# VH-VL binders against Sensor protein CitS (citS), part 4

Target 1, 196 residues: Sensor protein CitS (citS), of Halalkalibacterium halodurans (q9rc53r339to534)
Amino acid sequence: AQTHEFSNKLNTISGFLQLGKIDEAVDFIQKERKIQQEWIHFFIERVNDPTVSAVLLGKISQAQELGIDVDIDPSSQLLTPLQERQQELLVTMIGNLLENAFDALLASGIENKKIYISFTDMGDDFIFEVEDNGPGIPPQLMESIFEEGFSTKEGTHRGFGLALVKKAVHELGGAIFLEEGELGGACFVLTIPKHE

## First folded at step 1 (VH-VL)

Design i03 (framework fv_izeltabart)
Fold by ESMFold2-Fast, scan of step 1:
Structure i03 (fold): chain C 196 residues (1-196), chain A 120 residues (1-120), chain B 111 residues (1-111)
Amino acid sequence: as target 1 above (196 residues)
Amino acid sequence: EVQLVESGGGLVKPGGSLRLSCAASGFTFTSYWMHWVRQAPGKGLEWVGEISPSGGSTNYNEKFKSRFTISLDNSKNTLYLQMGSLRAEDTAVYYCARWGRSYYYGMDVWGQGTTVTVSS
Amino acid sequence: DIVMTQSPDSLAVSLGERATISCKASQSVLYSGKSYMNWYQQKPGQPPKLLIYAASTRESGIPARFSGSGSGTDFTLTISSLEPEDFATYYCQQYYSTPLTFGQGTKLEIK
């Protein structure tokens, strides 16, 4: 779930992008959140779904407001058309994974908060990865974090958001994994089949 | 000099709506989970719900989930509890509270509370 | 929901005496060596105050006479030598899972 202010700004950005008004979207975001112009051009070139672009751009803007540095793998792409339910569930999953990373980083007190995003559709699956440099998830908690209503020691990964992600990805015939990443924090990988 | 101040309480009729505010000074909400806890006259503490540091995640006590909404305005450093379809049973003092930086911690800073009375 | 039950509902104690308050969880609140349970103190007209977190860790500024013990389902708050300012209502609270739940409270009264 999104804050009311964030949702309003995301809707404005989404509107500009849907209308092909890239310069207007850039101007709005730069005035509100000081987001880099290059990010908008990246999404226009590498992401064919306006709703997915809007969500990612909105989340990057939110991260910047929160003092979190976001990097996207420059080879990332999402050019394959999404079915309506794949799109809706994917944006929900992206939102929850990024909010989870934000909350983990903010609660951790770490100085240099960083998130790394990577996505690809070059194979048979859509693959989406979110990695942070926070405290990570203790090995003994890894199975429990996807249970609805479960709380963790860090006040992060409280289960509701991650349980929702697990339900959504299962509905699409995909999977979610916790992997070892380069940043030293949590690394979530989503895989969603392109075809039924 | 960390403190929380609630406001917005008062007398409301059954079926009415009311929005409570909680303003922070000496810290910002962006590093803490924030909670609402209520206490009916002469009774114990009852957890209403919580909101994450980013404001993107909320959890509620099932009892209030359909009628109450917690939200956050980081630019104003203010936490809100929006209450709808109020009943006499919702009469209570409503506290906002901060959860410390570790989940193993607890609600270490509380406001003074704001009183909501629901009666005709 | 995890139900927290305190015993007794009220306790009359003399100054300088030991006070012991119990709290029982309807299911274990222990995970990976940690019990997700806190104690709060509340005086009339005031908000609650955190005393003990994670079952046995005393909050900064809380006098040494306060101690918490127990694990899993059975917990105890002990005040080793009661002072006048200790007469208040005490609440236990679990945060193992949502919804967070409090005990019904134990009122300490002067004997």
Scores: ipSAE 0.000, ipTM 0.531, lowest interface PAE 12.0, mean pLDDT 82

Design i04 (framework fv_izeltabart)
Fold by ESMFold2-Fast, scan of step 1:
Structure i04 (fold): chain C 196 residues (1-196), chain A 121 residues (1-121), chain B 111 residues (1-111)
Amino acid sequence: as target 1 above (196 residues)
Amino acid sequence: EVQLVESGGGLVKPGGSLRLSCAASGFTFSNYWMHWVRQAPGKGLEWVGEINSRGSSTNYNEKFKSRFTISLDNSKNTLYLQMGSLRAEDTAVYYCARLYPKTGSYGMDVWGQGTTVTVSS
Amino acid sequence: DIVMTQSPDSLAVSLGERATISCKASQSVLYSSNSYMNWYQQKPGQPPKLLIYYASTRESGIPARFSGSGSGTDFTLTISSLEPEDFATYYCQQYYSYPYTFGQGTKLEIK
């Protein structure tokens, strides 16, 4: 199934944000579903960056259209001001990690698709975590998934998502880890220094 | 000491405008979200709106969105409420309050003493 | 908007007695394990003072006699042994959804 409706909605949200119409972007998202109102409140209260909030809300909306449950750790926060480059790269990394999780879940055939998101800035680093309940990353592929051009799918573009994340996080002096999570699928953790 | 002090209240005619200020001292103002809350004589509390610590995002009670604007200046440690098209029903004490955006502490923990706005001919 | 309704509007109690104030939300203010609900105390001529957040977490410096309970839509503020300084108006407030909304207030009076 194609996500034409979702792409049009994201374009509308992006348009409002580009014009500085934050209230209109928020109103548009709120009218889509009841859950969006609850998410908007959470993000405005817990995420100091409207661009990061917009990306997360857009990805959550996309996940729901794909039949994927998204849960965010209620202790999550991102309240420390982001430098311009940190914001640009974090937005890119969030997008690519969530797209990777979507692809893994859709290909898995699993019935109850779930993504768990957690983020914090309480320590010296921004930490962002994405976990899915898909099949995970086979041990033999763990070293290859961050290489440019790597893909288990037909098509060239699919092989660059995780490589772009690794490149972006390293530019910020941070790191990306594959960890063992509670859901049994892939668990990616980003760390980005606040003051590098 | 941690303190918020409102000013700018007074008597205005219906249709008039006022700008309220809230001066912060004793804490790092730029770490806090700021709120305006009003209280009509003998009535309860009514949330007007909020602004994030950077001053880049605002949320309003829809009742006020077209007539009121919240802004802040971190270099002056000051929060503002610009009120336009004032009505008799806007007569109230206006409080500013801070909110530290930390997990598990979503209350307005420090408030000013309030400034009185009276809208009357 | 989420409507917050308090009961009673006014309550007369004696020093040393227990006071119980109720607050009901028109829809659930529960997300995951947390109810997004605060309690404030206001004395005449003074601004409100935060007592409790997350429905049951006492703000720093607030005496142990104040406690909050409840989840979702039904909430209670309890003062276990009233002291003279506790006679005030109490407000519940939800921060689950914009606009933030307050209850109409419950006034505690000396019996």
Scores: ipSAE 0.000, ipTM 0.447, lowest interface PAE 17.6, mean pLDDT 80

Design i05 (framework fv_izeltabart)
Fold by ESMFold2-Fast, scan of step 1:
Structure i05 (fold): chain C 196 residues (1-196), chain A 122 residues (1-122), chain B 111 residues (1-111)
Amino acid sequence: as target 1 above (196 residues)
Amino acid sequence: EVQLVESGGGLVKPGGSLRLSCAASGYTFSSYWMHWVRQAPGKGLEWVGEINPSGGSTNYNEKFKSRFTISLDNSKNTLYLQMGSLRAEDTAVYYCARDYRYTSGYYYMDVWGQGTTVTVSS
Amino acid sequence: DIVMTQSPDSLAVSLGERATISCKASQSVLYSSKSYMNWYQQKPGQPPKLLIYAASNRESGIPARFSGSGSGTDFTLTISSLEPEDFATYYCQQSYKTPYTFGQGTKLEIK
């Protein structure tokens, strides 16, 4: 029942977002998921885009249901207005990067699962970073993980998530980097130009 | 039951060619990287090369790159090793192996076939 | 290429005793807090069988007496109490970069 309820709520949120009903998605997340008040306050002060806030809050709620600790760098901010296409693609990229981190951590068997998020817009670019303490990605596979149709294991998605991120960031004139993180897992950094 | 079955081995003359097959069953073949690994009589294991699930990307041990080609046919759940310009030193048992390769970094060969023997002799 | 060196080349151990096999990589196979090193068992006339992956993770179905340890360049496979079915050759293998390379093998013989 808990698992069925969780799945149904995620489908509802995804449905609202796919239909462009951002206000309804935000309202649903805040009320139904019982997100901690401090998270709501943080996003009100640090993120000016309601859709980005809704996606991040939804993903934090999902992480908590999965037993994953999420920390956001306290200096993070996203105050510069996003263009319509930048917003659309950024929420898609955020979703896919966090789904990738969730899958890696759940498959790892690590007891203390952690994700670290950082974002900033103080320069010429929007920068968004996701790091996990999972197994990481060897340097020899860095190119392969972004190929369309890259498969992982039997019974999982066909491995389109990271390929979608690379396509989305390319459409925005940006870049994605895989770095060695402080937590010992994968560390993905997105850069998106503010004005292009 | 997950199974890999190699075939196509046999006696071949130096300078000849041979194609090995590896038939996969019991799992979704198109979701896994595949390897060829060989073992000369009384010797250790030697990696030949690998291929990604779509068949569009390959990596080889440089020793074999000019003479051997790895390919696959997802419609037949079958992996191939095309061997050319064979030498006496290529006499070995050839194994196919499945790679459990999770996007976040597990790389190991969890299922192996029984092997097929290639003998290069006049 | 990364060279994997095992020691000893062969080892004779009595049933019930502990067996220890070492493996050294010519360069670090550590990336992001994980060592890309695996252990395989090969019995006479059979294909290799995965025992341990990523230095210390025991593959499903492998008896608890098998364990792996080490990081970076120096690795150990331990069999805590040798059984008759453990007569085999053991290989370490790095999966850090291509070409993937195996150690020369350690032949374990029951005294």
Scores: ipSAE 0.000, ipTM 0.474, lowest interface PAE 14.2, mean pLDDT 81

Design i06 (framework fv_izeltabart)
Fold by ESMFold2-Fast, scan of step 1:
Structure i06 (fold): chain C 196 residues (1-196), chain A 123 residues (1-123), chain B 111 residues (1-111)
Amino acid sequence: as target 1 above (196 residues)
Amino acid sequence: EVQLVESGGGLVKPGGSLRLSCAASGFTFSSYAMHWVRQAPGKGLEWVGEISGSGGRTNYNEKFKSRFTISLDNSKNTLYLQMGSLRAEDTAVYYCARGQLKYSSGPYGMDVWGQGTTVTVSS
Amino acid sequence: DIVMTQSPDSLAVSLGERATISCKASQSVLYSSNNYMNWYQQKPGQPPKLLIYWASTRESGIPARFSGSGSGTDFTLTISSLEPEDFATYYCQQYYSTPYTFGQGTKLEIK
């Protein structure tokens, strides 16, 4: 019931954006009282794929409900058209990376929970980055967090989400890896080649 | 005091459906993963599935995946198990349980359980 | 799926004596120095109670007479000196991968 309502709201937003009905999308979101107008304007200008925009807006709304602050790098953009399969898998990967960050932060007991998102398509690859200010991942676990059944920071989701992300990104000829981020938590970077 | 209280159990005919509820007090779901575990009369424990505190991720024992759905409402601090296409072998006490994770040392087990609610499937 | 097998199915022990319960996993539950294996106690009409996690770490509030040991596939729960309240059914459970699975249980009875 709550899940269906959320999906319907995302579909409504995506539909307005797909039809170029920017004013209607903004009005709908403002009435929901979950997403600020600046987020909508950002995505309309910076992300050409309505489905990706809808998913990111939905995840930002979900983060706000959970008391998590989300920042997106102002230079982020995703303007290159996505193939249907790239879109499907990117949406899945974004969802899983953000859910992993949510679960890690909620389990951490940290007062000021933060997520930083960055994405670009300026070069030969689509690059998508998710960073949190949680406890991070011990070096000894960095290789194993992408294996099926593993989880130290996700709560009880024992590596399923990250294993699925690795499988999806490899299907697209890309890669996922951990970097040291500025927030001190986990920092996941996805790279997906534009030329399959 | 940290507590989980299940409700919604009862007698149902084969092919029917029931929704179980699990109300939490003394903590919020958002910091945990929540589980449903069942126990048939005189038998052992069987894991049904889990949901993340965000509500965005679920995992099921494949045995139940097509018939059962787990959801939660953080505003009501309540966890649900929607059961469909019920069979006689679904007769059991259903427990909700809180899943723990310690960041310094990794994940561990279910530390808080409800008293259970009984589901009986019979004609 | 990982199958957890306990032995014995039942055990009769006198007050003040030691009880040992074994649990075997069909595949290793060891990962990065942690065994994702838990022990629970269940009394009739009550929910399970977490006793031990990561095979050997005692949950807060659990008496020192309870201890867990083992690694990989072979694990034991030991109660060093049985008290009346310890007569219950004990379950091992792996938390390494979904579906999370329990052993069949070991019923501890007074001799």
Scores: ipSAE 0.000, ipTM 0.463, lowest interface PAE 15.1, mean pLDDT 80

Design i07 (framework fv_izeltabart)
Fold by ESMFold2-Fast, scan of step 1:
Structure i07 (fold): chain C 196 residues (1-196), chain A 123 residues (1-123), chain B 111 residues (1-111)
Amino acid sequence: as target 1 above (196 residues)
Amino acid sequence: EVQLVESGGGLVKPGGSLRLSCAASGFTFSTYWMHWVRQAPGKGLEWVGEINPKGGSTNYNEKFKSRFTISLDNSKNTLYLQMGSLRAEDTAVYYCARVPYRSTTYFGYMDVWGQGTTVTVSS
Amino acid sequence: DIVMTQSPDSLAVSLGERATISCKASQSVLSSSNSYMNWYQQKPGQPPKLLIYAASTRESGIPARFSGSGSGTDFTLTISSLEPEDFATYYCQQYYSLPYTFGQGTKLEIK
């Protein structure tokens, strides 16, 4: 009866509690019922940071509620220990990139909404990628989307999340790239140096 | 088997035009940035430009931007280089090359090259 | 434009000996802890072949005797024990900024 999955959930919760991250532990517990066993097994094997695991699992659960299909590249891994500030800012960046993808897909009205996630730490950098199959970013707006307060629709999207991601990645000495993705929508790539 | 095969080279007079083709096979064409690189006889490599098959974005070496145009036909899995106002100094072997999709590799290395097609600009 | 300068222009080396080729960028090609610099090998009548990317990462299938080192502006390609098939022209290339630029090439000749 899923003893291993239950044990893994408890280990993740225990990790949050050991780090004093009570709010994150509570959020993980509240969202656990929508997390598939295969996702938990994947993250236990491939992601050593419990906070990053919990945020990604929470976002997958949220995407499922919104009718969005999420695929993660099966070769993804994040096994290198994160420094405290890298973890805090990476969690913030992941959250904002995924929220922006959700917003774009929901506003698009397309039937088959998809997000593709990839991450790696095998080189000198942590690399995190989020792709969607939405309308993408028009070339003329590519620079302005990272400006604080940018909006394409009055009162709907204020551009605050992407501005926050740019600030966070700059603090870590990294970079953010807007590429054309395989899915035809927006594709954001974050690179973060492992060493200060 | 992954292959890039160039064609369309030949002898052309100064001021003339020529269109080169590069046929791709053995991989999903639209998942790579495609490049043109040339090499004059006995000289080194010179980057001409690149194109993203997704959306058609192009970047050029400025020395070629006014005379050369890169285009792509995804339905034919074929890359093109349209060359105009040709000069004797454009005499070279022209290679096409692929770069793995930038969002997953971000370093931008040319891992597969064609055999090249020779363009000779002479009176 | 970033100018890539290789040295020497040509080098004569015996089989089994070590060859060292230098490449200098006119400005830093370092970003996010990575140097955007590649090495290619070219034999007469053949297209270039990727050897090393990101200054020090060997492409799949490339023998271990090839190694790249350096960061920022100063880079080195080393062939630790030359084989007959290694006599070729070697090019460095930066992918840090447009236009992408190559060095002038270093021709490796049998002594």
Scores: ipSAE 0.000, ipTM 0.439, lowest interface PAE 16.0, mean pLDDT 79

Design i08 (framework fv_izeltabart)
Fold by ESMFold2-Fast, scan of step 1:
Structure i08 (fold): chain C 196 residues (1-196), chain A 124 residues (1-124), chain B 111 residues (1-111)
Amino acid sequence: as target 1 above (196 residues)
Amino acid sequence: EVQLVESGGGLVKPGGSLRLSCAASGFTFSSYYMHWVRQAPGKGLEWVGEISPSGGYTNYNEKFKSRFTISLDNSKNTLYLQMGSLRAEDTAVYYCARERKYTGSYSLYGMDVWGQGTTVTVSS
Amino acid sequence: DIVMTQSPDSLAVSLGERATISCKASQSVLYSSNSYMNWYQQKPGQPPKLLIYWASTRESGIPARFSGSGSGTDFTLTISSLEPEDFATYYCQQHYSTPYTFGQGTKLEIK
């Protein structure tokens, strides 16, 4: 399986970024040919946390391999320093939201799979948004998808990962919202206070 | 044709480890939730766990969560079950199975394609 | 966990006669108008074969003599006129919530 090798490459990239070796991180990624160059430049300029950058780049690469088109809002930024616990939980939440979107899209059988990502730290909160063009969440399931142990019903996301996201965001004093997006699928918004 | 073929079973000592494989063909493997189900000699069926199409989400019968790991490789159309800390009561035929899905979306309903099974025997 | 209990454990029926197998869930497996309950057939040395899903929907290629009924907690599999190939063990299974659980099985024997 390639998953262990990919994780090691992400750790190497994260290490270079943490040491301020940006040119070496870019060179490593270019030679591995798994991550697009324009994404690297975007994350260097717009995201100050190396671990968050590594996770997002890894998820974008995974989406590309699965035939999923990923767009990030060009106004996105995450420049405010994250506390250690905020970073740990944010990485977990990002991972679960994106994996849920991947699974919904792959299971849907839709031909043109698309994910839209947006994030900002301009206000009093860190805000992170993930939207897909899959089957969406039926109104009757909106509350149950956040319950631990919930399994997918009627074309919705698996609830287990979303229960972990709700637990994590509540620990940070934040919230998760399910909104109606423009892509026609599920749209999840996380808010995390900068100061607890 | 749509087919699942398990391999990797055999005899193993208590406390040992074993990795089972399930090779898929004839369908878009990356579009389906996959399951492992076992059956002890002369006994009924017992669900082991599931994995999502991306491989990013797994769920287990709590009985196996700490000892077993499910993974997949979409580039190889292959599902795996890594078994550790094996006990005599883990002796069984292990089946991989594909979950049905609704056209245009997905939901949990029935396992419509099964492999022939691979036998795991845990004994001294 | 949801416990699935089948009755009887074994049933002896003559060719051409009707066979009825029951399955009870320890809690409701009904969601959004569908009971998330499946029936499988298993012959010795073979993997299980899906017969019915959503309690009453026949899988493609399954003969019309097989029918499922029930909702919520009480379910029945009926074979209207037994053929020689129908002698097997039958399992019900809920897929409403994890862990997905099976009944203990009902062995259908020739009388």
Scores: ipSAE 0.012, ipTM 0.599, lowest interface PAE 8.7, mean pLDDT 82

Design l01 (framework fv_levilimab)
Fold by ESMFold2-Fast, scan of step 1:
Structure l01 (fold): chain C 196 residues (1-196), chain A 117 residues (1-117), chain B 111 residues (1-111)
Amino acid sequence: as target 1 above (196 residues)
Amino acid sequence: QVQLVQSGGGLVQPGGSLRLSCAASGFTVSSNYMSWVRQAPGKGLEWVSGIYSGGSTHYGDSVKGRFTISRDNAKNTVYLQLNSLRAEDTAMYYCARGLRYGYFDYWGQGTLVTVSS
Amino acid sequence: DIQLTQSPSSVSVSVGERVTIDCKSSQSVLYSSNNYLNWYQQKPGQAPQLLIYYASTRESGVPDRFSGSGSGTDFTLTISSLQAEDAAVYYCQQYYSTPLTFGQGTKLEIK
């Protein structure tokens, strides 16, 4: 419902103008433009791979359309060149992890839906983290959430994505972990060796 | 046809040991989550232990460190080794096949374990 | 641990009547689109038998007079037209979190 968001922004601007609050209307427009420029600057300076940038921006846009608030850790960076296969599989893993977070949040009934993203390439590994503030992963399922059998029996559909992520990260010599996070929901961490 | 056939119960003194067996037919135990659930006389159901298709094991707090779940894939059988038995462990012990790691669609007939005072 | 509380603890009902058994969870057992809550029937001298899984999905072979409903923390098992053979103890069970836990049981007696 991007159309509703656009209409709401226009209504806000129109309201300021109708009330004679010209300076506030200008401020609102400048802030919107500044935010867009800050995101563009962030991705240009902090993420060297244009395909990864495009996928992340696309998923952030999708989250916003779904009413999900997305924050990216300001210290995040991905400047080390990706090999072709690393790029292909990382894009797939990012997509599946974010889809799983969207599904969990939409089904949760939580009003304030939030996702936190962090990524870094310090040291020998690429590290990518996705956390949500949903109900978390049932502890009983943590033992088998990445197994193909779980995802393919009677379809919950969510488990299929995680099995695919585990397969992809293992192909790159990396790993996926469930960690304790700040938001209280699921927190997935990917580690991928830079030179595999 | 799916069947779980249990054996190995009996009367034992406190501190004693028993090994319960659960032989499966009609499916492979290594492809399923398998559990032991017990029921003290006149009481409700209590989950005791589980083993995942991948081999990971879990235990209820009351039996942790004393009981061990295992399986023999060649014999298609699940075991529960009961050590350091207490009077409170007196119960009918059921093995069960778990789908989605927790709904139990097939149960064994039960094996009675009695721990004398 | 997730605690499941059933009500009533026992009930006596006549053949042909409708009966409802409630199960309340100390915390939500909803994950995404599924409630990790089951219902079992145990007749005297027998092992438990699965009736309902995912709170509302009827197990194969279970008569359609049995139905499950609810979400999150509040669940209900309904038997719409009680038969004499339905005299049993009924248990709810969660598999959202280990340790797996059962309700205390509801004893259903005919007449």
Scores: ipSAE 0.000, ipTM 0.489, lowest interface PAE 12.2, mean pLDDT 81

Design l02 (framework fv_levilimab)
Fold by ESMFold2-Fast, scan of step 1:
Structure l02 (fold): chain C 196 residues (1-196), chain A 118 residues (1-118), chain B 111 residues (1-111)
Amino acid sequence: as target 1 above (196 residues)
Amino acid sequence: QVQLVQSGGGLVQPGGSLRLSCAASGFTVSRNYMSWVRQAPGKGLEWVSGIYSGGYTHYGDSVKGRFTISRDNAKNTVYLQLNSLRAEDTAMYYCARTPWKGYSFDYWGQGTLVTVSS
Amino acid sequence: DIQLTQSPSSVSVSVGERVTIDCKSSQSVLSSSNTYLNWYQQKPGQAPQLLIYWASTRESGVPDRFSGSGSGTDFTLTISSLQAEDAAVYYCQQAYSTPVTFGQGTKLEIK
């Protein structure tokens, strides 16, 4: 029920943006009191894909409800048109990476939970980065988190997790990296070639 | 307050099975990495298994294929299913919470004795 | 597997004296800014208790006479002024790599 309600709200926002009904999209979101107007204007100006915008705005809203502070690098942009399959898989990967960050932060017990998002298409690749200030991935688990056959059980953690992200990015000819970030938690970087 | 209360141990014959339970209070097991650590009588500590907050599981080489770690979120309880038990599995079994600080074991259950003998 | 070797295997000391327990790792347990080495105290008939995490951070409620030091592969647990209640087995533990491993333990007896 919560998943269907959230998805319907994202579809409504995406629909308004696709139709150029910016004022109506802003009004809808503001009435929900879930997303700041500054985020909407940022995405309209800097992100060409309405579906990607809708997913990111929805995830930011969810993070705020969970008490997680989200910061997006102000130089971020996604202006190059996505192919249908690239869009579909990128949306799935973004969702899974952000859910992973939410789960890690909520499990950590850390005060002042924070996520940093950065993305760019300036160059030969689409690059998407998600970093948190949670516990990070223990070195002992770094290889295992991408292991094939990993599945999630029902309840709070219902996605395929990082194994699905690895499969999806490989299908697009890209790669996923776990890097050491500035926030001290997990830092995942996706790279996807613009053209095959 | 954080507490882990264990149950399910006992005496079993080689080849038998037991299910150990670890009921948590004061925190949510689905939001934490949880581990099982055992100690044979008069010996040191040996890590057995762990379940990541996201549900992914790890096992020590000596128990792979025989033991299964799981959890019931509604009961806030972690389980260790012991199958095909051998004499060398005789030990005190502890469940423990593994927090981000050091990926240490900061809270331990009281322990459950498993004795495998004829 | 990462092997942790403790020395000495046992030690007998008097109340008020300083004692050090060493833990040697077969490889570095440092990742990024964190050192994945922890210390535990186990008294007879009890579960282990966390003393030190990340090599040198004292767990809440642990007396300040306990301290941890070291980096990379060489670590030390120090008890600056022994009390009778400190008689126990002490273990180091690494969380750098799976399987998680413990040292063989150091038994500390009070004379």
Scores: ipSAE 0.005, ipTM 0.504, lowest interface PAE 11.9, mean pLDDT 82

